# Ledger of designs, part 75: VH-VL binders against q0aze0

Target 1, 268 residues: q0aze0
Amino acid sequence: MKIILVNNRFKENTEKKAQEIAGQLSALNVEVIIDNGLDEPYAGTVDFIMVLGGDGTMLRAARRYGQRAIPVLGVNMGTVGFLSNIEINELAEYLPLILREEYSLEARMMLEVAVFQQQSLLTRVFCLNELLLRSNSPRMLSFALEISGQKLEPYRGDGLIVSTTTGSTAYSLSAGGPIADPQLDAFIVTPVASHIINKRPLVVSPEREISLHLLEEREAIIGIDGQIKMDFGAENRVLIKRAPHPLLMVNLKAKPFFTSIDRSLQRQ
Short names: E, the ipSAE of ESMFold2; O, the ipSAE of OpenDDE; V2, 0.75 times the mean of E and O plus 0.25 times the DockQ between their complexes.

## First folded at step 4 (VH-VL)

Design c23 (framework fv_bermekimab; at its last look DockQ between E and O 0.03; V2 from the best seeds 0.00; counts 0 for: pae E 14.2 > 2, placed apart)
Fold by ESMFold2, look of step 6:
Structure c23 (fold): chain C 268 residues (1-268), chain A 124 residues (1-124), chain B 107 residues (1-107)
Amino acid sequence: as target 1 above (268 residues)
Amino acid sequence: QVQLVESGGGVVQPGRSLRLSCTASGFTFSRYGVHWVRQAPGKGLEWVAAISYDGSNKYYAESVKGRFTISRDNSKNILFLQMDSLRLEDTAVYYCARDLYYDSSGYSPYFDYWGQGTLVTFSS
Amino acid sequence: DIQMTQSPSSVSASVGDRVTITCRASQGISSWLAWYQQKPGKAPKLLIYAASSLQSGVPSRFSGSGSGSDFTLTISSLQPEDFATYYCQQANSFPLTFGGGTKVEHK
């Protein structure tokens, strides 16, 4: 059995703990690949991904490995988030179930984001929470939103968020979007500081294609999961689709979303 | 508009303590890692300390370990540097700086916004 | 700790010149490198991150290249506002470290 162990090399306690866990797994004849975020994603075949840390480390794991349809387990090491399933002190208890593949999976929709310059594809990335389009200057943006070829009235304001339901508790929430059940598949489109009163958040079918571009020259950026930043100008456009595969999250321990939501948001 | 404003610098005597503050505005402070970087007069830049977005991880340059403490108050959007046992080699302009993706994701810190700096010197 | 060595320490150049500044890391740092511009009495300004990515609002005459241990900042056609000191910074591991700086000055 081969497992990727994802940690954050800038958090010393997770790095040391990752080495300890790798040693324990190796003693059980489990081959371990450590992904601390520095190197390219491991390209070979693996059976399971274990994420040590909070929601941010899970977001990176989802972007790197989410399209491979490999089970991903979030192991919390301190702050309770929305994406962890078990606590680090419970790992020994659940490890036999992991090794025997005795767990269920929850599918979480991801976004496929393609950024173009003119007609040329610049980059394609996947994200679990959201794409943010925002101004990178004191000036407002004027931009166009198209949903499956249907052009909406122009937007004016600081930007726009296109989120999954999983991302509904992240930047989308701060911008006035709804909290959504992460088991639903949907886009949530939330304006950021709109100067046009009737631009409400939209909940959109996951089968739609969403396109964004600027209507005038402005300094803007595209943010992905709050972790990737790309410059965005008038010659660029972005196309957003549902990703071909969902993130497959391992469920070993029941974690009630709705009764824990206030505590989770407060601890973020 | 993203803004970082340092305060608390001044003229001190060796062995004394000083607390620097950096007030942040125009962005969601609690989602960013923040750092102190210093520059001695006529010299280059030296990284001093970092604190993760939620305060759970702190890192220090070897020259300040055990003497300086970085902390943050996310409810008030303030970064702090408590500087104890000050030495002559601590003379510098101290900048606070925001990194874009220094959080639990493992992104490397690049400093896209800096404050104006606050000067720490010694009376002679 | 990773030492960052910049070369040259100063460059005497004219408007319109192509200016090249190099930065060498004492060990491999992949592409975890930034370039900053600093004018006297001012805070540094980010030019390039991730070795080659141009920060928003930075003129396209600035470019970065390299990976591993050897990196280059290029100004394709020097402008009057480009006379400043330039620093590289590795973001591979703590402690974060800067190069010693390269002063670009008018002939």
Scores: ipSAE 0.000, ipTM 0.413, lowest interface PAE 14.2, mean pLDDT 85
Fold by ESMFold2-Fast, scan of step 4:
Structure c23 (fold): chain C 268 residues (1-268), chain A 124 residues (1-124), chain B 107 residues (1-107)
Amino acid sequence: as target 1 above (268 residues)
Amino acid sequence: QVQLVESGGGVVQPGRSLRLSCTASGFTFSRYGVHWVRQAPGKGLEWVAAISYDGSNKYYAESVKGRFTISRDNSKNILFLQMDSLRLEDTAVYYCARDLYYDSSGYSPYFDYWGQGTLVTFSS
Amino acid sequence: DIQMTQSPSSVSASVGDRVTITCRASQGISSWLAWYQQKPGKAPKLLIYAASSLQSGVPSRFSGSGSGSDFTLTISSLQPEDFATYYCQQANSFPLTFGGGTKVEHK
């Protein structure tokens, strides 16, 4: 059995804990690869991915490995998050179940983002939360939005978010989008500081294809899960669709989404 | 328009306390890790403290550990630095700065936007 | 703590010159390094992140190279607006640390 340990180097004791866990797994004849985010994703085949950290570390793991249809377990280091399933102090209890493959999987949809220059594909990336189109200057954007070939009235404002249901509690929420049950598959399209009165978030089928391009030359960026930043100009077009594979999240214990979001909203 | 504006600096006596604030605008403050970096007059940059986007992780330079406390109010888009037991060596312009990537608990600390700075000095 | 050593501490140069600034980490930091420019009386400006990635809006005459513990910032043809102090910063681990700075001044 081969497991990737994904960690965040800047969390207290993360390196020591990763080494401790790797040692325990090696003693059980499990091969361990450590991914601390410094290098390219591990190119070989693996059986399981264990993410040590918060939601940000899980987003990186999903982007790097989510399309491989490999079980991914989020292990929280003591901070509240939406994407972890167990706490680090519970890992020893659950490790035998992991090794015996005694767990269920929850599928979380992902976005496939393709950026073109004219008709040439520049890049293709995947994400778990959202794509953000935003202005990179004080000037607002004017851009076109098409949903499955249906051309909407042009948008004017600071930008637009195209989110998964998992991403509904991330930037989309801050921009006025709805809270969505992550078990649902849907795109959430949320405007950012729109100049058009009553521009509402849209909830659309995950079978839809969403296309965006600028109507005027402006300094803009495309943001992916808040961790990848790409320049976007009037020569560019982005196509967003459902990724071929969902992220397979390991479920070892019940984690109540609705009470977690309720508490989070009370915190300011 | 992304802006960070520091305030609260001034002249203080050794051993006293001072609270610095940094007000953010033009971006979703609650999604970014933010930092305090200081610069003594005529000297180089020194990182002071960091706080994750959700406030759950805090980091400090050894020189300020136990004396300074970083905090944030995401509802008001304000970052704070509570400075206790101030020393002459704390004389500096204090800048707030933003992480390059959002939703980070401190693993992308490249600073794409900085405030103008607020000066902390000592009288006798 | 990871100590960052910059050299030289100052360099005298003329417009059109190639300027090279080096930064050395006391331990390996992979590519977790940024370069900043600071003009007198102003806040620093990010030039390069991840050792070699040019920040949007920064002129192409600026470039970064290196990995592990040795890093270089190069200005291929110095312009009048480039006279400033430059700092490297490691992003590998907390506490974050900056180099001592390199002042690029008129010859």
Scores: ipSAE 0.000, ipTM 0.412, lowest interface PAE 13.8, mean pLDDT 85
Fold by OpenDDE, second read of step 5:
Structure c23 (fold): chain C 268 residues (1-268), chain A 124 residues (1-124), chain B 107 residues (1-107)
Amino acid sequence: as target 1 above (268 residues)
Amino acid sequence: QVQLVESGGGVVQPGRSLRLSCTASGFTFSRYGVHWVRQAPGKGLEWVAAISYDGSNKYYAESVKGRFTISRDNSKNILFLQMDSLRLEDTAVYYCARDLYYDSSGYSPYFDYWGQGTLVTFSS
Amino acid sequence: DIQMTQSPSSVSASVGDRVTITCRASQGISSWLAWYQQKPGKAPKLLIYAASSLQSGVPSRFSGSGSGSDFTLTISSLQPEDFATYYCQQANSFPLTFGGGTKVEHK
């Protein structure tokens, strides 16, 4: 068995823990790779991914490895979030199950985000939580939202979030979006400070495509999972689709989503 | 069980070349970074060179840079150290060592398995 | 390059003694520090990695501590088989470097 450990190089405690775990796994004749926040993902094949840290680390891991159909286990290291399955102090207990591949998998829909400059593709990213379009100035944006070729009335406001159901408990929630069942595949389209009072979030089928572009020359940005940022202008467009592959999240410990929501939200 | 066996050491004249080999067994050689570490008689340990699992990255100590070349043949499970322009200060037991784990950055931190070493000495 | 300075260069001790060896890095290396044991005529043996993690099979009387630039190897109760030379090694960056070694010998 070959395992990759994903940690955050800017968090020394996760780095040290990754080393410790790597040594322990090596002692069990498990081959280990550590992704310590490098620019490029490990290119070789692995059988299992352990994410050491919080939701942010999981989001990065998902973007880096989520399209490889590899089981991904979130191991929480004292942070509050929704994407970890076990705590670091529980790893020893569950390690035998991991090595024997005795676990269940939960498929989580990801977004395929494509950003264009006119007809040229600038970047394509797969992400677990959301795409954010937001003004980079005190002025409101005017932008067009199109869903499966259906043009909605122009949006005016600070921005817009397109999230997965997984991402519904992230920035979308802060913007007034609904909490979605992670077992449901759907897009959540949440306005950010819309000029229209009570502009409602949309729940959209994962089979549809969502496109955004600005209607005016304004300074805007695209944000992905709160970690990737890029400039977005009138010459740009963004296309959002369901990613062709879901993230395979390892479920070792039962964590009832709805009963844990209040607890998790209170801790944030 | 994991084994590393060095060979190729011997007595050489200054300015000459020598090629060391390290044969690995008991593990998937192609998945590990490996190193050469040397020890002069009665002295401490000195890291010499490292090579990544696929050979794409190589690192050298300043004392051997430009003279030594590290390489590997993963199909044969062999690590090599080509030593050119040998100097008297290169006198040492040369160990090959395996990484405890692999870091995708190419940095290999800790050596969990070592060979028995091969001695390189000089004659006038 | 990162220089590793060990202290002391040698220590005389008896069985049952507590032995402490220190290692200082010329710059911060976080927890990227290993300790090795070497007996005469033998290859080094990994004892501690990541500053404080015991390698598999290493007795619990060995412990490592420290972070940043100052590190310590401790043998809580010296055993007959522990008389050897010990080396620290930084794993933070290339070139990898070792300390000068500490010889633990019979008092």
Scores: ipSAE 0.584, ipTM 0.831, lowest interface PAE 1.0, mean pLDDT 93
ESMFold2 (binder alone), look of step 6: mean pLDDT 92; pTM 0.950
OpenDDE, look of step 6: ipSAE 0.341; ipTM 0.756

Design c24 (framework fv_bermekimab)
Fold by ESMFold2-Fast, scan of step 4:
Structure c24 (fold): chain C 268 residues (1-268), chain A 124 residues (1-124), chain B 107 residues (1-107)
Amino acid sequence: as target 1 above (268 residues)
Amino acid sequence: QVQLVESGGGVVQPGRSLRLSCTASGFKFSSYGVHWVRQAPGKGLEWVAAISYDGSNKYYAESVKGRFTISRDNSKNILFLQMDSLRLEDTAVYYCARDLYYDSSGYSPYFDYWGQGTLVTFSS
Amino acid sequence: DIQMTQSPSSVSASVGDRVTITCRASQGISSWLAWYQQKPGKAPKLLIYAASSLQSGVPSRFSGSGSGSDFTLTISSLQPEDFATYYCQQANSFPLTFGGGTKVEHK
């Protein structure tokens, strides 16, 4: 058995804990690969991915490994979030179940984001939460949204979010988007500070293709899971599709999504 | 261990060109965005230019746009800054710096490792 | 461009003092802010990223706080090695911009 431990080297607590856990796993005849963000993603075959940290570390792991159809477990290191299943102090209790592969998997859809300059592909990335198009200046954007070739009336405002259902509690929520059951597959399209008051969030089939481009020369940025930023100009187009594979999240412990989000909203 | 080493600085005359290099070692260079940041003698830090991990995105400060060109050679682990039409206001120590996050094309950059810097000055 | 205003420009302090440096962005930058330390003749060193995250290997006496437009760096108990110039940097939008720096010097 080979396990990747994903941690953030730049958080000393998670780095030390990753080394401790790697030692424990090695003593149980498990081969451990540590991914602390400094090197390329491990290219070899692995059986399991354990993410040590908060939601940000899970988003990075999903970008790197989410398309490989490998079970991914989020282990919380004392940060609040939605993407971890167990706490670090519970790991010893659940480790025998992990090693015997006695757990269930929850599939979470991902986005495939392709950014073009004219007809040339500039980059392709995958993400778990969302793509954000936003202005990079005080001026509002004018932009076009197409859904499977259907051209909507132009948007005018600060931007747009295209989110997975997992991302419904991230930026989409703060922009007025709906809370979605993460077990559903759908795109959620949420306007950011639209100048047109009745531009509402859309819930769209995950089989559709979404494209965005600017209608005027403006400075804009594409943001992906809050981790990747790209300049976006009038020569650019972005195409968003459902990624080929969902992220396979390990479920060792019943996690009441609706109770958790309800509690979170009471504290806002 | 991560190292960035700048070279190519020196004394130049206004209007001339100079090419700076930054050689990287101890990490997968092709997986990180890298930047040039300069500091005039006795002054603060000024960001100059950035290039994404794969070279697909390039960014420039307005003061150097059209005069400076950033590029990289991932096969040799080298970052370049071609500086054309040099001005007295370009006098500075030039640092190369690495993005904190791996594979961070366009990610919000913080600089976890810096080179020692190379000085660009002018003579009459 | 996002302008970063840092204050004070210099502060005289003694070992053991609490030192607070502030940084204000001309527009909202969420938590996309870093703090750097620079000693004379040396390259800058990252102390804090994402407004409040302590860089590995940096002593716990350094802390960052703030969001939106107002940010602070605090050194809870100044040590001899902390006499240096400190810079904030916004990472929200290109062009990237730094504050003017705060020099922490001996009384």
Scores: ipSAE 0.000, ipTM 0.418, lowest interface PAE 12.7, mean pLDDT 85

Design c25 (framework fv_bermekimab)
Fold by ESMFold2-Fast, scan of step 4:
Structure c25 (fold): chain C 268 residues (1-268), chain A 124 residues (1-124), chain B 107 residues (1-107)
Amino acid sequence: as target 1 above (268 residues)
Amino acid sequence: QVQLVESGGGVVQPGRSLRLSCTASGFTFSSYGVHWVRQAPGKGLEWVAAISYDGSNKYYAESVKGRFTISRDNSKNILFLQMDSLRLEDTAVYYCARDLYYDSSGYSPYFDYWGQGTLVTFSS
Amino acid sequence: DIQMTQSPSSVSASVGDRVTITCRASQGISDWLAWYQQKPGKAPKLLIYAASSLQSGVPSRFSGSGSGSDFTLTISSLQPEDFATYYCQQANSFPLTFGGGTKVEHK
């Protein structure tokens, strides 16, 4: 068995814990590849991906490896999140089940995001939660939204979120979007603080293509999973579609989605 | 229209302190990690320090650890470098530079935009 | 610290020439390498990132190659505006380190 351990070298305590876990797995005849985020993704074939950290580390792992159809397990190291399944102090208990492949998989849709300048592709990334277009000044944006070639009336406001169902509890929720069952496939299109035009969140088929561009020069950014941030100007356009493969998340421990989100909302 | 403008350089005496500033415009300053890179007259580039987009993570070159402090004010789009216990070896043009784009789980320390530089030199 | 050794320190070339510059890391850095161009009295300009990715707006005559510890910047058909000093930089780990530079000069 070959496993990738994903951690973040720049986060406190994760590198040492990754080395300890790698040693334990090697003692069980498991081949281990450590991904600290500094190198390019491991190009070889692997059987399993173990993500050590919080939701941020899981989002990075999903961008790097989510399209490979390999089981991915989130192991939380401290802060409670939505994307981990077990805690680090539970790993020893569940490790025999992992090695025997005695777990279920939950498929989570992903976005494919392509950002262009004129006709030139600037970047193509996959993401698990969302793309955010937002103003980076007190001035509102004016922008065009097209859904499968259908041009909607221009949007005017602070921005827009295009989210997966998994991302429905991230930025989309904060902007007034609906809570969606992450086992459903859909895009959730949530406006951010519309000033002149009151737009409602849209729930659209994952077979649709969504494009965005600015209608006037403004200081704006594109954010991907809250991790990748880039300037977005009137010369740019972004194309969003469903990624070819879902992220396959390992389910070792019952983590009922609706009960978890309900408790989280009560804390606010 | 990305612009980075350094200021605060000048002539100092050894052992004194100096504070450099870098004012950013034309992009979302609060979304990018930013760096200080210096170049001694007639010499090559030397990375000095880095600060994450939110100011929570800071890194320093060994030659400046304990003497220099990097900080930022996202409300004013300003990057700072506080330089204490200055040495003759710190003589250089100091550039500020931004990451190509920022991943909050790490850095993308390829510098797509640089300031014009500010010179720090010694009178004695 | 990862030491970056750049060679040659200078090269004499004519317009239209093919110029190659090499950079060697003291340890493996995968493809975490960038190339910069610096003209006298000016700030550096990013040419190549991730060893081989051409930065937007940079002419296609510039290309990068390599992985691990050995890297090359190539300028096919040198133009008058390409006479400058070139630097490699590793992005694998802190502290970040630069090569010593290669000056491309007129013959």
Scores: ipSAE 0.000, ipTM 0.430, lowest interface PAE 14.3, mean pLDDT 85

Design c26 (framework fv_bermekimab)
Fold by OpenDDE, second read of step 5:
Structure c26 (fold): chain C 268 residues (1-268), chain A 124 residues (1-124), chain B 107 residues (1-107)
Amino acid sequence: as target 1 above (268 residues)
Amino acid sequence: QVQLVESGGGVVQPGRSLRLSCTASGFTFSSYGVHWVRQAPGKGLEWVAAISYDGSNKYYAESVKGRFTISRDNSKNILFLQMDSLRLEDTAVYYCARDLYYDSSGYSPYFDYWGQGTLVTFSS
Amino acid sequence: DIQMTQSPSSVSASVGDRVTITCRASQGISSWLAWYQQKPGKAPKLLIYDASSLQSGVPSRFSGSGSGSDFTLTISSLQPEDFATYYCQQANSFPLTFGGGTKVEHK
């Protein structure tokens, strides 16, 4: 068995723990790779991904490795979030199950985000939570939203969020989006401070395609999972689809989403 | 959902002309390059022509260059293939296909959605 | 023009088998290579693009590898619905060209 440990290099406690866990796994004849913020994702094959940290670390791991269809376990290290399955102090208890591959998997839909300049592809990214389009100035944006070729009325506001159901408890929630069942595949399209007071979030089928572009010569920003940032202008367009692969999240411990959602949100 | 529907195929005499159409729906047609690909009965796939998202660039296979004209009407979501001076070797099912991505070099490479095809055959 | 040579032209296999199809370009095409599946009377379906990127909705048992001139499509465990003809296609330059196809038949 080969395991990759993903931690946050900016958090020393996660790095130290990764080294400790690597030692323990090595003693059990498990090959271990540590991704402590490598410039590029580890290119070799792995059997299991263990994410040490919070939701942010999981999001990064998902973008880096999610397309490989490898089981990903979130191990929480003292943070409050929605993407971890077990706590770090529980790892020793569940380690035998991991090594014996006695766990279930939960498929979480990811976004495929393609950003273009005119017809040219600038970048393609897979992400677990959301794409954000927002103004880079105090002025509102005017932008066009198309869903499966259907042109909606122009949006005016600070921006727009296109989120997975997993991402529904992230920035989309703060913007007034609905909380979605993570077992449901869907896009959630949430306006950010829309000029139209009654502009409502949309729940969109994962089979549809979403397109965004600016209607005015304004400076905007594309944000992905709150971690990737890029400039977005009038010559740019973004296409959003369901990613080819879902993230395969390891489910070792039952974690009832709806019964714990209030507690989790109150603690954030 | 994304859909492409070809029409205009049929039986034609050699030397005559035929115009194929492809009606697109379920996506932003004007944002994508589109292609014609044909397949002779029992044979493989042959790329025929491509047109950029705004119609500014057109590309043709050597076998149809000078005879076929690709065009599009983005206001109506329709792709066209005007086929002139038709030959027996043009017998095929003609597919329209949507381009997945376009690079800065001007190549539009992959076809993620296809129509059902329309058959062009010849009478004796 | 870039010539795409696909091998084999046909392969007989059983459900559960590992199937590999190769495609060779007459010149280097980097990773500008796609694989398509076509069933009788149906339009082709995109499986792989950029040599190794899986198209949305395509089962993970399909994978692509290679760069430069030699490419491989692999079906790790053949399923009943996978019996079809497969084509490679170079996207490096115009004119776009396809391989001759590989028919995967039931053994």
Scores: ipSAE 0.091, ipTM 0.669, lowest interface PAE 2.8, mean pLDDT 92
Fold by ESMFold2-Fast, scan of step 4:
Structure c26 (fold): chain C 268 residues (1-268), chain A 124 residues (1-124), chain B 107 residues (1-107)
Amino acid sequence: as target 1 above (268 residues)
Amino acid sequence: QVQLVESGGGVVQPGRSLRLSCTASGFTFSSYGVHWVRQAPGKGLEWVAAISYDGSNKYYAESVKGRFTISRDNSKNILFLQMDSLRLEDTAVYYCARDLYYDSSGYSPYFDYWGQGTLVTFSS
Amino acid sequence: DIQMTQSPSSVSASVGDRVTITCRASQGISSWLAWYQQKPGKAPKLLIYDASSLQSGVPSRFSGSGSGSDFTLTISSLQPEDFATYYCQQANSFPLTFGGGTKVEHK
């Protein structure tokens, strides 16, 4: 068995714990690859991915490895979030189940984001939560949204979020989007501070293709899961569609989504 | 627009303390890692310290470790550098700089926005 | 610590010239490298990140290349506003380190 341990280089305790866990796994004849974010993603075949950290670390792991159809387990290191399944102090208890493949998997849809300059593909990335188009200055954006070739009336405002259902509790929520059951497959399209008062969040089929481009020359960026930032100008176009593979999240213990989100909103 | 404004620099005596501040505006401060980078007169850039977006992780250059403390107040959008036991070698313009990535957790830091800098000098 | 060595320390050039600056890391840093431009009395400006990605607002005459330990910044046709000092920065590991700088000056 070969396992990737993904950790957060900004968390000193997570770095130390990753080394400790790698030692434990090696003693059980498991080959361990440590990904602390400083190197390229491991290119070889692996059997399991263990993410040590909070939601941010899981989002990074999903972008790097989520399309490989490999089980991914979130292990919380003290940063409260929605994407971890067990706590670090529970890992020893659950490790035998992991090694025997005695767990269930939850499939979480991902976005495929392709950025073009005219007809040239500049980049193709995947993400678990959302793409954010936003102004990089105090000036409003004017931009076009197309859904499966249907051109909507122009948008004017600070930006737009295209989110998965998993991302419904991230930036989309802060911008007024709905809370979605992560077991549903859908895109949630949420305007950010729209100047046009009747622009509502849209919930659309994950089979749709969503296209965005600027109608005016503005300083704008696109953000991926709040972690990757790319410049976006009037010469650029972004195409968003369902990624070929969902993220396969490991479920070792019950983590009730609705009770968790309800509690989180009450404690705000 | 994204803006970082440093303050607190001045003329100090060796062995004394000084606190630098950097006020951020035009972006969600609590989502970004932020850094202090210094430049001695006529010399190159030297990274000094970093603090993660949530304040839970702090990193220091070996030359300042144990003497400087980085901190942040996300409710006021302010980054601090507490400088204790100051040495003549600490003479520099101190810049605060924002990490390029929205959430730099686990990603490589680059600096897309810098403040104007604040000068720390010593009586000689 | 990862040492970043820039060459040359200075280069004399004329408007319209192609300028190449190199940066070498003492150990492998993948693509975790940025290039900055600094004009006298001003803060540095980010030009290139992830070795080859052009920052917003930076003219297309600037380009970056390389991976591992050897990196290059190229200015394809030098303009009057490009006379400045350029720095590379590795982001592979802490402490973050900068190259010593390359001053691009008038011939």
Scores: ipSAE 0.000, ipTM 0.447, lowest interface PAE 11.3, mean pLDDT 86

